# VH-VL binders against Jasmonate-induced protein homolog: the designs that were tried, part 10

Target 1, 185 residues: Jasmonate-induced protein homolog, of Atriplex canescens (Fourwing saltbush) (Calligonum canescens) (p42764)
Amino acid sequence: MASTQAMGMTEQQKKSVDEMVEKATNMGVNVQAQNSAVVSMINQTNVSMTFNENHNWSGSVVGTGYPKSIPTKQSRQFIHQGDAKDGSQGAVVYYGSNANGEPCGWLLAWCAPTNVTPTKPNRVYVDCGAQSKFDTISWDTIKAKLDVGPATTNFTDVDTETTIAAGVTSTGSFASVGAAFGLST

## First folded at step 2 (VH-VL)

Design p4 (framework fv_potravitug)
Fold by ESMFold2-Fast, scan of step 2:
Structure p4 (fold): chain C 185 residues (1-185), chain A 123 residues (1-123), chain B 108 residues (1-108)
Amino acid sequence: as target 1 above (185 residues)
Amino acid sequence: QVQLQQWGAGLLKPSETLSLTCAVYGGSFSNYYWTWFRQPPGKGLEWIGEIYHSGSTNYNPSLRGRVSISVDTSKKQFSLKLRSVNAADTAVYYCARVGDYYGSGSPYYMDVWGQGTLVTVSS
Amino acid sequence: EIVLTQSPGTLSLSPGERATLSCRASQSVRSSYLAWYQQTPGQAPRLLIYGASSRATGIPDRFSGSGSGTDFTLTISRLEPEDFVVYFCQQYGTSPWTFGPGTKVDIK
């Protein structure tokens, strides 16, 4: 029963992020480096995952939007353009199934401030478990947890045997967010 | 070491606003969630809501339309306001510190409590 | 919301006896995020156990917790006079955080 050890972004995810930024720029999307988060997600579960919901505290998704699905063992990316004051702060929820075929959800939240400092760093917050956990989300509670979150985190829900790991780092151009949605079995 | 001291009006008439304040002594105010609970006489505890030092709040859905929690980080205080009170709001009100730490998977249990304030709503 | 039930409502025992208190949840509690509190009448609750089985700092070893999913137990191995008070369970796996109605441990 191995849990994911992935934290931050893999080399393949970093390459995909670079390609996504180039693609968005070629489509005429204005990506402001100091305010943007480029998010890459890998599905380490045994089934495809489906986009369910997003929330924006600051900024909005650009380009082709949130990936509607993430096939098993594959990665998908999106760009979230931050506002000038508070940067990029948002969350996504994807649905899938655990090893037993039970409906489950994975939540990724990130904060990439306009001016990243040691006292106001890039942050992530993650959660996962039964799909019913995400039927009614308290975004204020998630925001409070995100506001004190680390740059790298992981969580395993023992009851559903689901796990999630995420990290965020500054690239000098934008914030790079990586997340792995997985199973602990 | 850490202790919570609370105060506020104990006697209210129906339709008035309850206002209680909780002050944190002997410890850090930052990086904690601060919460309010209430306990009607002879009954169990009911969670009211929580606040982080940034001002981010989450409320029990049953009270969301009437409740407001605020923070004064410089004074290390947080306050509860409950509008339009009625007899069902009669309870001992407690402030507490969540024994949580930052990050996903953190537990949410209360390790430090205020002394409690009896609030009676009567005509 | 998750509803917690506690049984028995009142447990009548003598000092020195073992007490076993039950807490059941209406649905599975995430990651065994269940706490137990002790409350003396007129006082604030005191944390005893968190994470179903971890003792809080300063809590005597006569208190222990166990369980997972929907069925949790608080055990007091040998009741002391000060233990004849009310005990509440609390789940913190799913918001809103909810408490059981309490079990009163009464002297017979």
Scores: ipSAE 0.000, ipTM 0.418, lowest interface PAE 18.2, mean pLDDT 82

Design p5 (framework fv_potravitug)
Fold by ESMFold2-Fast, scan of step 2:
Structure p5 (fold): chain C 185 residues (1-185), chain A 123 residues (1-123), chain B 108 residues (1-108)
Amino acid sequence: as target 1 above (185 residues)
Amino acid sequence: QVQLQQWGAGLLKPSETLSLTCAVYGGSFSAYYWTWFRQPPGKGLEWIGEINHYGSTNYNPSLRGRVSISVDTSKKQFSLKLRSVNAADTAVYYCARGHTIFGEVTPYYFDYWGQGTLVTVSS
Amino acid sequence: EIVLTQSPGTLSLSPGERATLSCRASQSVSSDYLAWYQQTPGQAPRLLIYDASSRATGIPDRFSGSGSGTDFTLTISRLEPEDFVVYFCQQYDSSPLTFGPGTKVDIK
């Protein structure tokens, strides 16, 4: 088992982190040698969500890639292997529906730099709303927003009554990224 | 050491809004889902809903649009509001800490609980 | 939603005896996402077992959990006086989270 540094973590959280690290190791990812992100997404909507697209600024997803679907009220994980210079920086977009059955999207972007400093901190950026909002994404614009983003964030789109929350925390030499895709209704 | 303490009005009239607050002392706040349960006299536990540090909520569908949970991360407090109460809402209400890693499935299990608040709805 | 049923509703035993409590799910509980709680009247529940068989911190080794799929068991190998209380199972495989109705362990 890879080393887990456990400032304030519960036994269940240590177990989950250890399982994610073991999964990454089995897929040939050296999580301890490079700043990688272990990303967990929970679907708190009433329908299954489907992977739409991703973007990489640094690093790449491990193995077969992103979960193709996230069933309602369940979580899915992926590992994004960071590079030695800039770490793990990427984004994913999932599609689903709101309470009224309208097509909606949820966007999660994260930055887990190789050397976390006050000028290069762990960061997240989130967005959600109507699916059409994500028909054409300016990744440069998202990157600019991510670059000044906090380590913990949330957003609610009043028009579609959708919400998204996310955070990123360093866990030794890798980062844990969590996101909840949901409804405000 | 982790300790949860809860407070709020125990006596309500039909149609009023129930408001309860739970404060967390000790330990990490950001790593957990903070959850509300209720237990009517002589019955089993019913999950009401949960909130995490990010403000993401999940509610029991049986309570529909009546419930909202909010969080104040600076005070390490979270609060339950249940609107339009009636006699069927009479129960002991508990707050609890749910185990999860960021963004995982709804809390797996609950290791620390508040002392409970008896809520009685009567005219 | 997953409905949990517990049997027996009441189990009458003497101190020192073995107790076996059953929890049955209406649908398969994936990955053994099942917990057991103990509740003394007038008090909040206390976590005993999680992930069907993992003992929570501070829980004596006389408590053990087993089972998978739809059938789960809580075993108390040697009942102590403080064990004559109510026990609940809980699933966390799917939302909403649900609890069984409880089994009361009574002194004979």
Scores: ipSAE 0.005, ipTM 0.444, lowest interface PAE 12.4, mean pLDDT 82

Design p6 (framework fv_potravitug)
Fold by ESMFold2-Fast, scan of step 2:
Structure p6 (fold): chain C 185 residues (1-185), chain A 121 residues (1-121), chain B 108 residues (1-108)
Amino acid sequence: as target 1 above (185 residues)
Amino acid sequence: QVQLQQWGAGLLKPSETLSLTCAVYGESFSGYYWTWFRQPPGKGLEWIGEIDHSGRTNYNPSLRGRVSISVDTSKKQFSLKLRSVNAADTAVYYCAREGYSSGWTDYFDYWGQGTLVTVSS
Amino acid sequence: EIVLTQSPGTLSLSPGERATLSCRASQSVDSSYLAWYQQTPGQAPRLLIYGASSRATGIPDRFSGSGSGTDFTLTISRLEPEDFVVYFCQQYGSSPFTFGPGTKVDIK
């Protein structure tokens, strides 16, 4: 059911990333791969998911911004450009529905430092469940959990039968962040 | 100022290879994907595949590996080859440029004039 | 692949009237990834709308697009003689990119 990031990007994803970089450059943004993350999300639920909110601890989304929706069984990507000191650290929340048609949410938070070391590793934190769980988010609480998080993780909310898996891998240039938003049934 | 001009042999026998070329004028070749479509008489459009200036390709899986697209960046040309043609491959073939929007640019803003390809006998 | 259906297959109207063309997707399409094209018989398609609602360069303001999810609409506010041609929708939210079968706008 749950899966994590692929090792590499498809040709279509590379094309999408190249175009996002070009769009950002045309807006006057100098995209620096070394302190940036490419975030890929796949919707493994039975309905479309809709962007709800984001939070930035370090850096900001570039180019066309966050995908407004992720259709069922499809993937969407964005680029998040971090600062030179702390890299890319951010979070997104998408809303959708579980197998019973109940409103649910999925939260992905990531930390992709500019220079990965044992004391500053790639990290991810995920959460999912009823949509109401995300009506008021304590970003300080999420940050505290992210700061001690692993590079790969998953979570299942038994009550809503929702699941989320995610990981962060350093590449030769961009950090690769992958997440699968899904159902446990 | 973008203009696409296409050419190639339009009359083929079954089992032959279709070869068409598209030349780009008035625009930078880099930064875009360049694509091929076909349209059987009286039917809708079918996307065939795309290529960028560096030779990266994506193809429609329905064409079963019979298709290859190549690029000559110095001449600003890209070419379609379709192997083992049959009557079902009879169509008007178009080259086109992909547009630019929202991290997905797979709408098509400039088109070649089209080439009628007939596979007969 | 995502299958697009267009209705009606033929829309019969008079010059000066409003035309409303429907495109439905077999599964949800982000509204940013739907385009509309116009095609005069014997000619290449012409891009009208991309991202469901953005007019392409040089396209008159009588053409507008709307919709989200599985239901999309192209509206021509006041038909002119040159508008009595075929219209196709296209999705580019998922590979392979697919087109609808077309709606022919015809004179009563």
Scores: ipSAE 0.000, ipTM 0.436, lowest interface PAE 13.9, mean pLDDT 82

Design p7 (framework fv_potravitug)
Fold by ESMFold2-Fast, scan of step 2:
Parts: structure tokens; sequence; C-alpha cells
Structure p7 (fold): chain C 185 residues (1-185), chain A 122 residues (1-122), chain B 108 residues (1-108)
């Protein structure tokens, strides 16, 4: 018997998150605060993905920034530390290609509030498709979608045959955010 | 356990290109960023740049277009080239291992090569 | 870039005494990402402390780090003969990584 699980997170990603938390703790990063999000992304496409853009509504990434690339069939992680009032709320966009070599993008947005309640729950919002969809992003529109989003979600863009799955779960010490950037083919 | 060994020419004339190589013996190569530093006599350390086994690089902006770092993953070696040297480039050069976090090193360094004194004089 | 200042430049003490070394940053160091290194003349630096206060593997417990924001301290509780060397602080809260000019711990 299990409570809600992150749909995008593999068993290997869960181990990688545990290893990153241990590594970050050994480096003096306070990951055991409930206002932190530990984000893991797995690239299930056939090519490397490249970081394009981020947005912060509350909080900021710790350390030197977001992973520049996610190699094919590998995962990368980062820690986003939330503020005391609103916690960790942010988004990332990675670019890559679909099975036909067409340029595509994947967007992950998350909300991990400082105090998780039924009225202020963990949320994710995802989108993927042609790269042109992300050439000009309305962050206000993304925020509006995130604010009513579920804790676990997935989306498939049938035109590009791209898919994305994500979830967020509170661990009691931090929020665990998982995402899989993939192809439906 | 894991060891870094470095080599390269230590005596240069102004305008020449500095070339140093660092080899990694034992341990994992793909998990880390591999980094170059220098230390002028009697002064503090300066970070030069870093490279991942994938070929991804980050450089100190102060060295502008003069620096390049390359990697040979099959030999577990990485190399520094610094073009158009002058007397201010006289320093002990070190290679080191940086911990990988988010495709960037977290910026502290737990394993170092022995150092190579490079002297640039007319 | 963040500029690090270390004080004093030279600290003259005897074995068995307590050493306190200061490192100040020109602006706040994110997440207290500050490291301390020990360097014996003619040798490569050795990592002592990272994340302001975490001891690296194999480092004796007489070494401790503290501080946050712009003010950081390395403390050696009881100096041993091998501790009379140079110490550097380094920040990694912002690229490019930068180092202090060093504090020399000198015997007598």
Amino acid sequence: as target 1 above (185 residues)
Amino acid sequence: QVQLQQWGAGLLKPSETLSLTCAVYGGSFSTYYWTWFRQPPGKGLEWIGEIHHSGSTNYNPSLRGRVSISVDTSKKQFSLKLRSVNAADTAVYYCARGLDYGDYTLGYFDLWGQGTLVTVSS
Amino acid sequence: EIVLTQSPGTLSLSPGERATLSCRASQSVSNDYLAWYQQTPGQAPRLLIYGASSRATGIPDRFSGSGSGTDFTLTISRLEPEDFVVYFCQQYGRSPYTFGPGTKVDIK
C-alpha cells in the first residue's frame, strides 16, 4: 500500500536523489528543510537535451545552477531552495529532438509550499511539443496552470510524439520532484 | 587510491603557448569535472577552468580567449593550453578533481596533481 | 566576482596554542559555499573544510570551520608542528570560484 507517487521517477532516479541529498548534506547544504525541492529529471529521448530557460516564482536554485545538459537515457538532479513564505516554486525548459530529429522542448513547473496543506498542496505542471512552442513563454499563464495543478501529471503531444510525466511528493524533510522527458514512439 | 599526475614544458618565452597534461590513475573518470588552477609565486590560487568527460567546458572570464581545455576519455587525460603567454603567466599550475553537481562542479576540490612550475621569461 | 580577504596575513604562535583564521567576502556567499585548504610550501593544496563547517575525509578533529554570509572562520584548537603552513579560503557560491590571498601560520 502506497500513497501518491511521482509518475516520472524511476527506481534509479530515486537512488540518484538519495545520493545527491547525501552529497549536498556533506557539502553543507540544508536539504532537510521542508521549503527545499530536490528535482530529478530523466532524459528518455534518443539524444542529449540542453538547458534553455528557468523561471522562479519563489526560491532559487542552489549551487552553480541547473544541469546544462541531460545525456540520453541518463538523469540529472538539482536542488531548488524555497523561501520561508511560499516555498519552492519554479520552472525549467530543456530542448532536444524527437524520433524524427525535429527540434522539441519539455517544460517542468513545480510548487512545493513551505507548509503542505489541503489548500496549499504540492503541484506540478508539464508541457512538451515543438521547440517553437517555447520561443516566447507566458510565465503568468504557466503560473495560473500550476496553481490548480495536481501532484502527479503527464502529457503527450501527438503531433511531435513527445511525452512528459512528473510528480511531487513531500518526504517530511524536503519535496521530491521527479520528471521524465520522453517520446511516445 | 586515485592519483593525478601532470607534465608539460616548464620554461617558456613570451608569446609561446603553454601546454600541460594531467592523467587520472584509478577511480572513476566520467563522474567528475577535471579542473586547472594556477598559483603565482607567493600569491593565492586562481581557477582557470574545468572540463567534463563529455567535452563540456567552463572557463574563468579573466583568461578570455587565451585558454582551452581538452579531454581524452580513452586515456583518462585532460590538457590545458594557454596562448600568448607573458611574464604574468609565471606560476605553479595544478590539475584537480571537482565534484559534479548539475553538470557543473560544486566548486571544491578534493584531489590535486603535484603541480608544474611554469616560468615565462625573456 | 567575489573578493575574499584573509586576516591576519601572518599568525605567529607556538605548538599547543589555538589558532583562529578569518576569511571575509566582499558580498554574501550563497549557501555558505566556502572551503578551506592547507598548503605546505612546494606541495598542492589539501582540502580541510567545505560548506563552511564540514570536515573533509581524513582531516583531524582539531580543525573546525564556522561562519555564514560574509564572515567565516577556521579554528585549529591545538596547533601541531605540521600545522605551521599556509591556509586559503575559497568560495564556490558564485562563478568564477575565487580564493583568498592566504594566512601563514608561523612558528614563534
Scores: ipSAE 0.000, ipTM 0.465, lowest interface PAE 13.7, mean pLDDT 83

Design p8 (framework fv_potravitug)
Fold by ESMFold2-Fast, scan of step 2:
Parts: C-alpha cells; structure tokens; sequence
Structure p8 (fold): chain C 185 residues (1-185), chain A 122 residues (1-122), chain B 108 residues (1-108)
C-alpha cells in the first residue's frame, strides 16, 4: 500500500500506481521490501507516444520493461529497481507529435536514492521540445542537471508548445514518480 | 459493432511454426490490447499474449520465447506465431479484444474471434 | 501463477432453478480483476461479468457476480434453457492471466 504519492499525479495515476504495486507483488516483485521507483506517465497529447530510449545511472527496469507506447489520454507505468548503493536513477524519452503534427520528444529523468537525506534527496529533471533535440543526448549533461534538480518540476517549450511536469516522493517502501507529457495549447 | 475474424493453418507437424491472423472490423483499433488465448480439447483457456496498436507486447512466460505477436495497424490485423510446436500445442486458438490498463496488465475480453482448431501431429 | 479452481465441476439442475457457481483462487485476487465467461460447446467464450460484479453489455439481469479475496461466486437466478452450458472464471490481476477449469451446468 502507498502512503504518499508524487506531487502532480492525477487521482487516476495514484490509483494506477497502487494497482501496479499490488500486481507486481503478486508477480513476486518485492516492491514493499526493496528500494525501487514506480514510475507513472500520462500522455496528455492528441496522439500515441512511442518509447525511444532509456538510460540507467543506477538500477534497472524490471518486469516487462518500459511501455512501448502510451496511447493518447492514457497512463502507463513501470518499475525501476534501485541498487543498494545509489538507488534508482534513470531516464526515459518518448516521441510523439505536437498540435501542429510536428515530431516532438519528452524526457523524464529521476533520482530516488537508497537513503534519502537532505544531501541526497529525491530529484527529477524534465525536458521537451522538437524530436531533433533528442537525436544526440549527452547523458552526462542530463545527469548534472538531475543532480541539482527539485523533487517537483515542470517545463514548457514555447517553440513547439509542448509541456512536461514531474514529481517524485518516498512512500516508505518505494519512490513514486509521476509525469505528465502534454501540450501547452 | 465490433467483429473479429481469424484464419491460419490448422494442421501442423512437430517443430513447425504456427501462424494465425486476426482482423478487426468496426470500432477503434487503438486503446485496446489485442490478445490470443488457446483451449486444449476438454480443458480450460490459457492466455498466450497480447499486443496494442503500437506494438507493445506481453507474453505468457510458460511459452518460453516461442511466441511472437505482431500488429499491422493500417489493416487492423494482428498475428500470432508460435515456433517449435509439439502435440501439447493442439488446441482451439482464439483472438480477442481487451481494454488496456497498464503496460503489463490487460483486462477482460469482450469480443472474440470464431476460433481456429490447430492440431499438431506427426 | 494464480491457480483458479471451480466447484462443482458439474452442476445438475432444472430450468427455473437458481445456480450458484464457485471460483476459488490460490491467492488473493482483487475483485477489480475477476471475470466470468459463458461457453457453448464449439463456440468462443462470451463475457458475462467483469470486475467480479459488473454485468457486461447485453447480459440478462438473471446473471450476477460477487466475492472478494479468494472466493468468488456467479449466480444465475432462474436458469433458462440456453444457460445449460460451461462457465469459466478468469483473473487478470496477476501475470499471467489465468482461467478456472470450468463448471458445466447440466440438465437433470
């Protein structure tokens, strides 16, 4: 059972995280006893989004892996199992389109350390815009931005009229990460 | 109204690959998982796997890397391939529609294909 | 894998009687992820109930479902001639999805 959910999550996403945790424990994933991040992403755009890329700084995705697609107006979830030293630190990039039909991307990065302290807090970093922005990603640059990131953030790219919001919080058993991939129009 | 129609080979020899296709008529193709089930003679149903319109798949672990499901969104069709068949794969195979909840989580099945009897014998 | 057992294997009744069919799970299943299907021999299954208690579109009100945890029940309040067929329960809350072996409702 989750005691606290990430800021910015819809009520449906909070329910979806709870249901995913229940299903994962039934499948033998030890979410309640081990550090992990349960990540929920909602697609608020007008078209399906497609998984493009991931990066792991610490930990790895479990189960069926990253959702290959996020249909329009729906949410998808995954579990990222943290390691004992650094916890769960990773990123995903999804591709889709803006209101004008132009190809766009959305990037979510999170850090859920094994021992959350004021010097090692939960963090997120987000970015979105034209798909070409993500043709060559410097993961070192993203990591540097994540390392000083807040627990809740949002960003709007004015040129493409795309937006992204994300948050991370600890539930006592795992970290809950929520993200909304959307349009500013 | 939604209708599913399936077709494919009915008689196979051990070691061959089973290929079945399901076509969807009416309704929306996106927003659902498209799933395969089988039913050995006189037994209950077994879930094989599922795919959504974007190609996201989930498979029953018991089929041990033998199963592949693919989708053709332009034709509103999805297909099952089951490799290295043996007598235990003899069953009626069904395609069906399920609502989508999560990446590794489909729902109940509300529309079904007519079924295809597949017999594996030497 | 969650194993579903159905009892009885065969239920012998007359038209107009009430049928009560049991589905028991080897571990707890959320009622949100329990469904019941009807199957006429030689045909595809037909969805009756989803989420343990929600009647599917077009299903007569004589069919109802209930239950939670490991114990679920399908009730047919007044059997009609077409109801003497096989019934399966399904859980879709844990991977892989699993079905019970079926209960056959037979005429006395």
Amino acid sequence: as target 1 above (185 residues)
Amino acid sequence: QVQLQQWGAGLLKPSETLSLTCAVYGGSFSGYYWTWFRQPPGKGLEWIGEIDHSGSTNYNPSLRGRVSISVDTSKKQFSLKLRSVNAADTAVYYCARAPTYYDFWSGYSDYWGQGTLVTVSS
Amino acid sequence: EIVLTQSPGTLSLSPGERATLSCRASQSVSSRYLAWYQQTPGQAPRLLIYGASNRATGIPDRFSGSGSGTDFTLTISRLEPEDFVVYFCQQYGSSPQTFGPGTKVDIK
Scores: ipSAE 0.000, ipTM 0.470, lowest interface PAE 13.1, mean pLDDT 84

Design p9 (framework fv_potravitug)
Fold by ESMFold2-Fast, scan of step 2:
Structure p9 (fold): chain C 185 residues (1-185), chain A 123 residues (1-123), chain B 108 residues (1-108)
Amino acid sequence: as target 1 above (185 residues)
Amino acid sequence: QVQLQQWGAGLLKPSETLSLTCAVYGGSFSDYYWTWFRQPPGKGLEWIGEINHRGSTNYNPSLRGRVSISVDTSKKQFSLKLRSVNAADTAVYYCARGQYEVATIDYYGMDVWGQGTLVTVSS
Amino acid sequence: EIVLTQSPGTLSLSPGERATLSCRASQSVSSSYLAWYQQTPGQAPRLLIYGTSSRATGIPDRFSGSGSGTDFTLTISRLEPEDFVVYFCQQYGYSPLTFGPGTKVDIK
């Protein structure tokens, strides 16, 4: 993908989200659109990524849960159903490797309020780097960062040469959260 | 490295209940729907239904009221019950790894299958 | 339900020839949700192609898929002896999941 500006969802991720919503609807799945987030993640690294951890501040994942693996150069999605008061607020951490084969992690946190307003906007927070950075996560610290986060963001960790970009938007039907987990090399 | 092994009684009389179990060895259990299909002799495949690790089911409407699929997540097993069988239910029954619950552009079809169980319904 | 029709019912060819198998849907099917399977008599189906054109793991490159909307094609570029078996198309975008009746590739 490689963009130095704040990134939203890629066209491939938007298409994947649309197809996921279509498939779920056709199979008779009732998703509460008003306060749900459809999260799409693309692995732009050279190896498969593995789910490590999640955290819920508001709401919970539905269906089979978080994708346990994201193969190299592929996208995976999940639905996070928010509560009626605070919407969908959560985080996921995936592990993988950088170009040198060193263990690395990528963290995505999002906030998609039930009622989006200027004072309660859609927000994301991202982080990436050495896997050891995520061995002991302070969720209170992540939440504080998320609570003042923008709707779209990117971060590059120079030491590990890893990068992450994410965005969250609402178009009426669902909050769409997109993230790209990648390398800066 | 994922393998499915299935078992159950293969000879039934009309009105009896078919019961088959499928065990999953290796791989991820919680990321997939686990699916049952059947194939009458010399004919094509028919989807019966699917279940995930939380017990969420989808069934073929043509089998309305007769099908029940259950899951035992601790054993990584899922089971098919088909009630009130008749001669039209004679088929080879297959369990398979179904769709990833979250549909994606890169979704795999049914990539892992059990060996099949021939079920004959005769008086 | 979406009905899939496959043509021809039987395709008679010699080893080394190209096989072209057709699958038609009664209504539009997203290209992401169309698969092809190979079945040897007495065995479970084997996934060949998913998402219209993606080859499953371990499937030789002589197998390819194409299509969109209601018309889908499986192509076998050079038939090998083991390819003279039955092929099924499947849609998995709509409930209930449905299969075509199959095309038998037979030796001439």
Scores: ipSAE 0.000, ipTM 0.454, lowest interface PAE 13.9, mean pLDDT 83

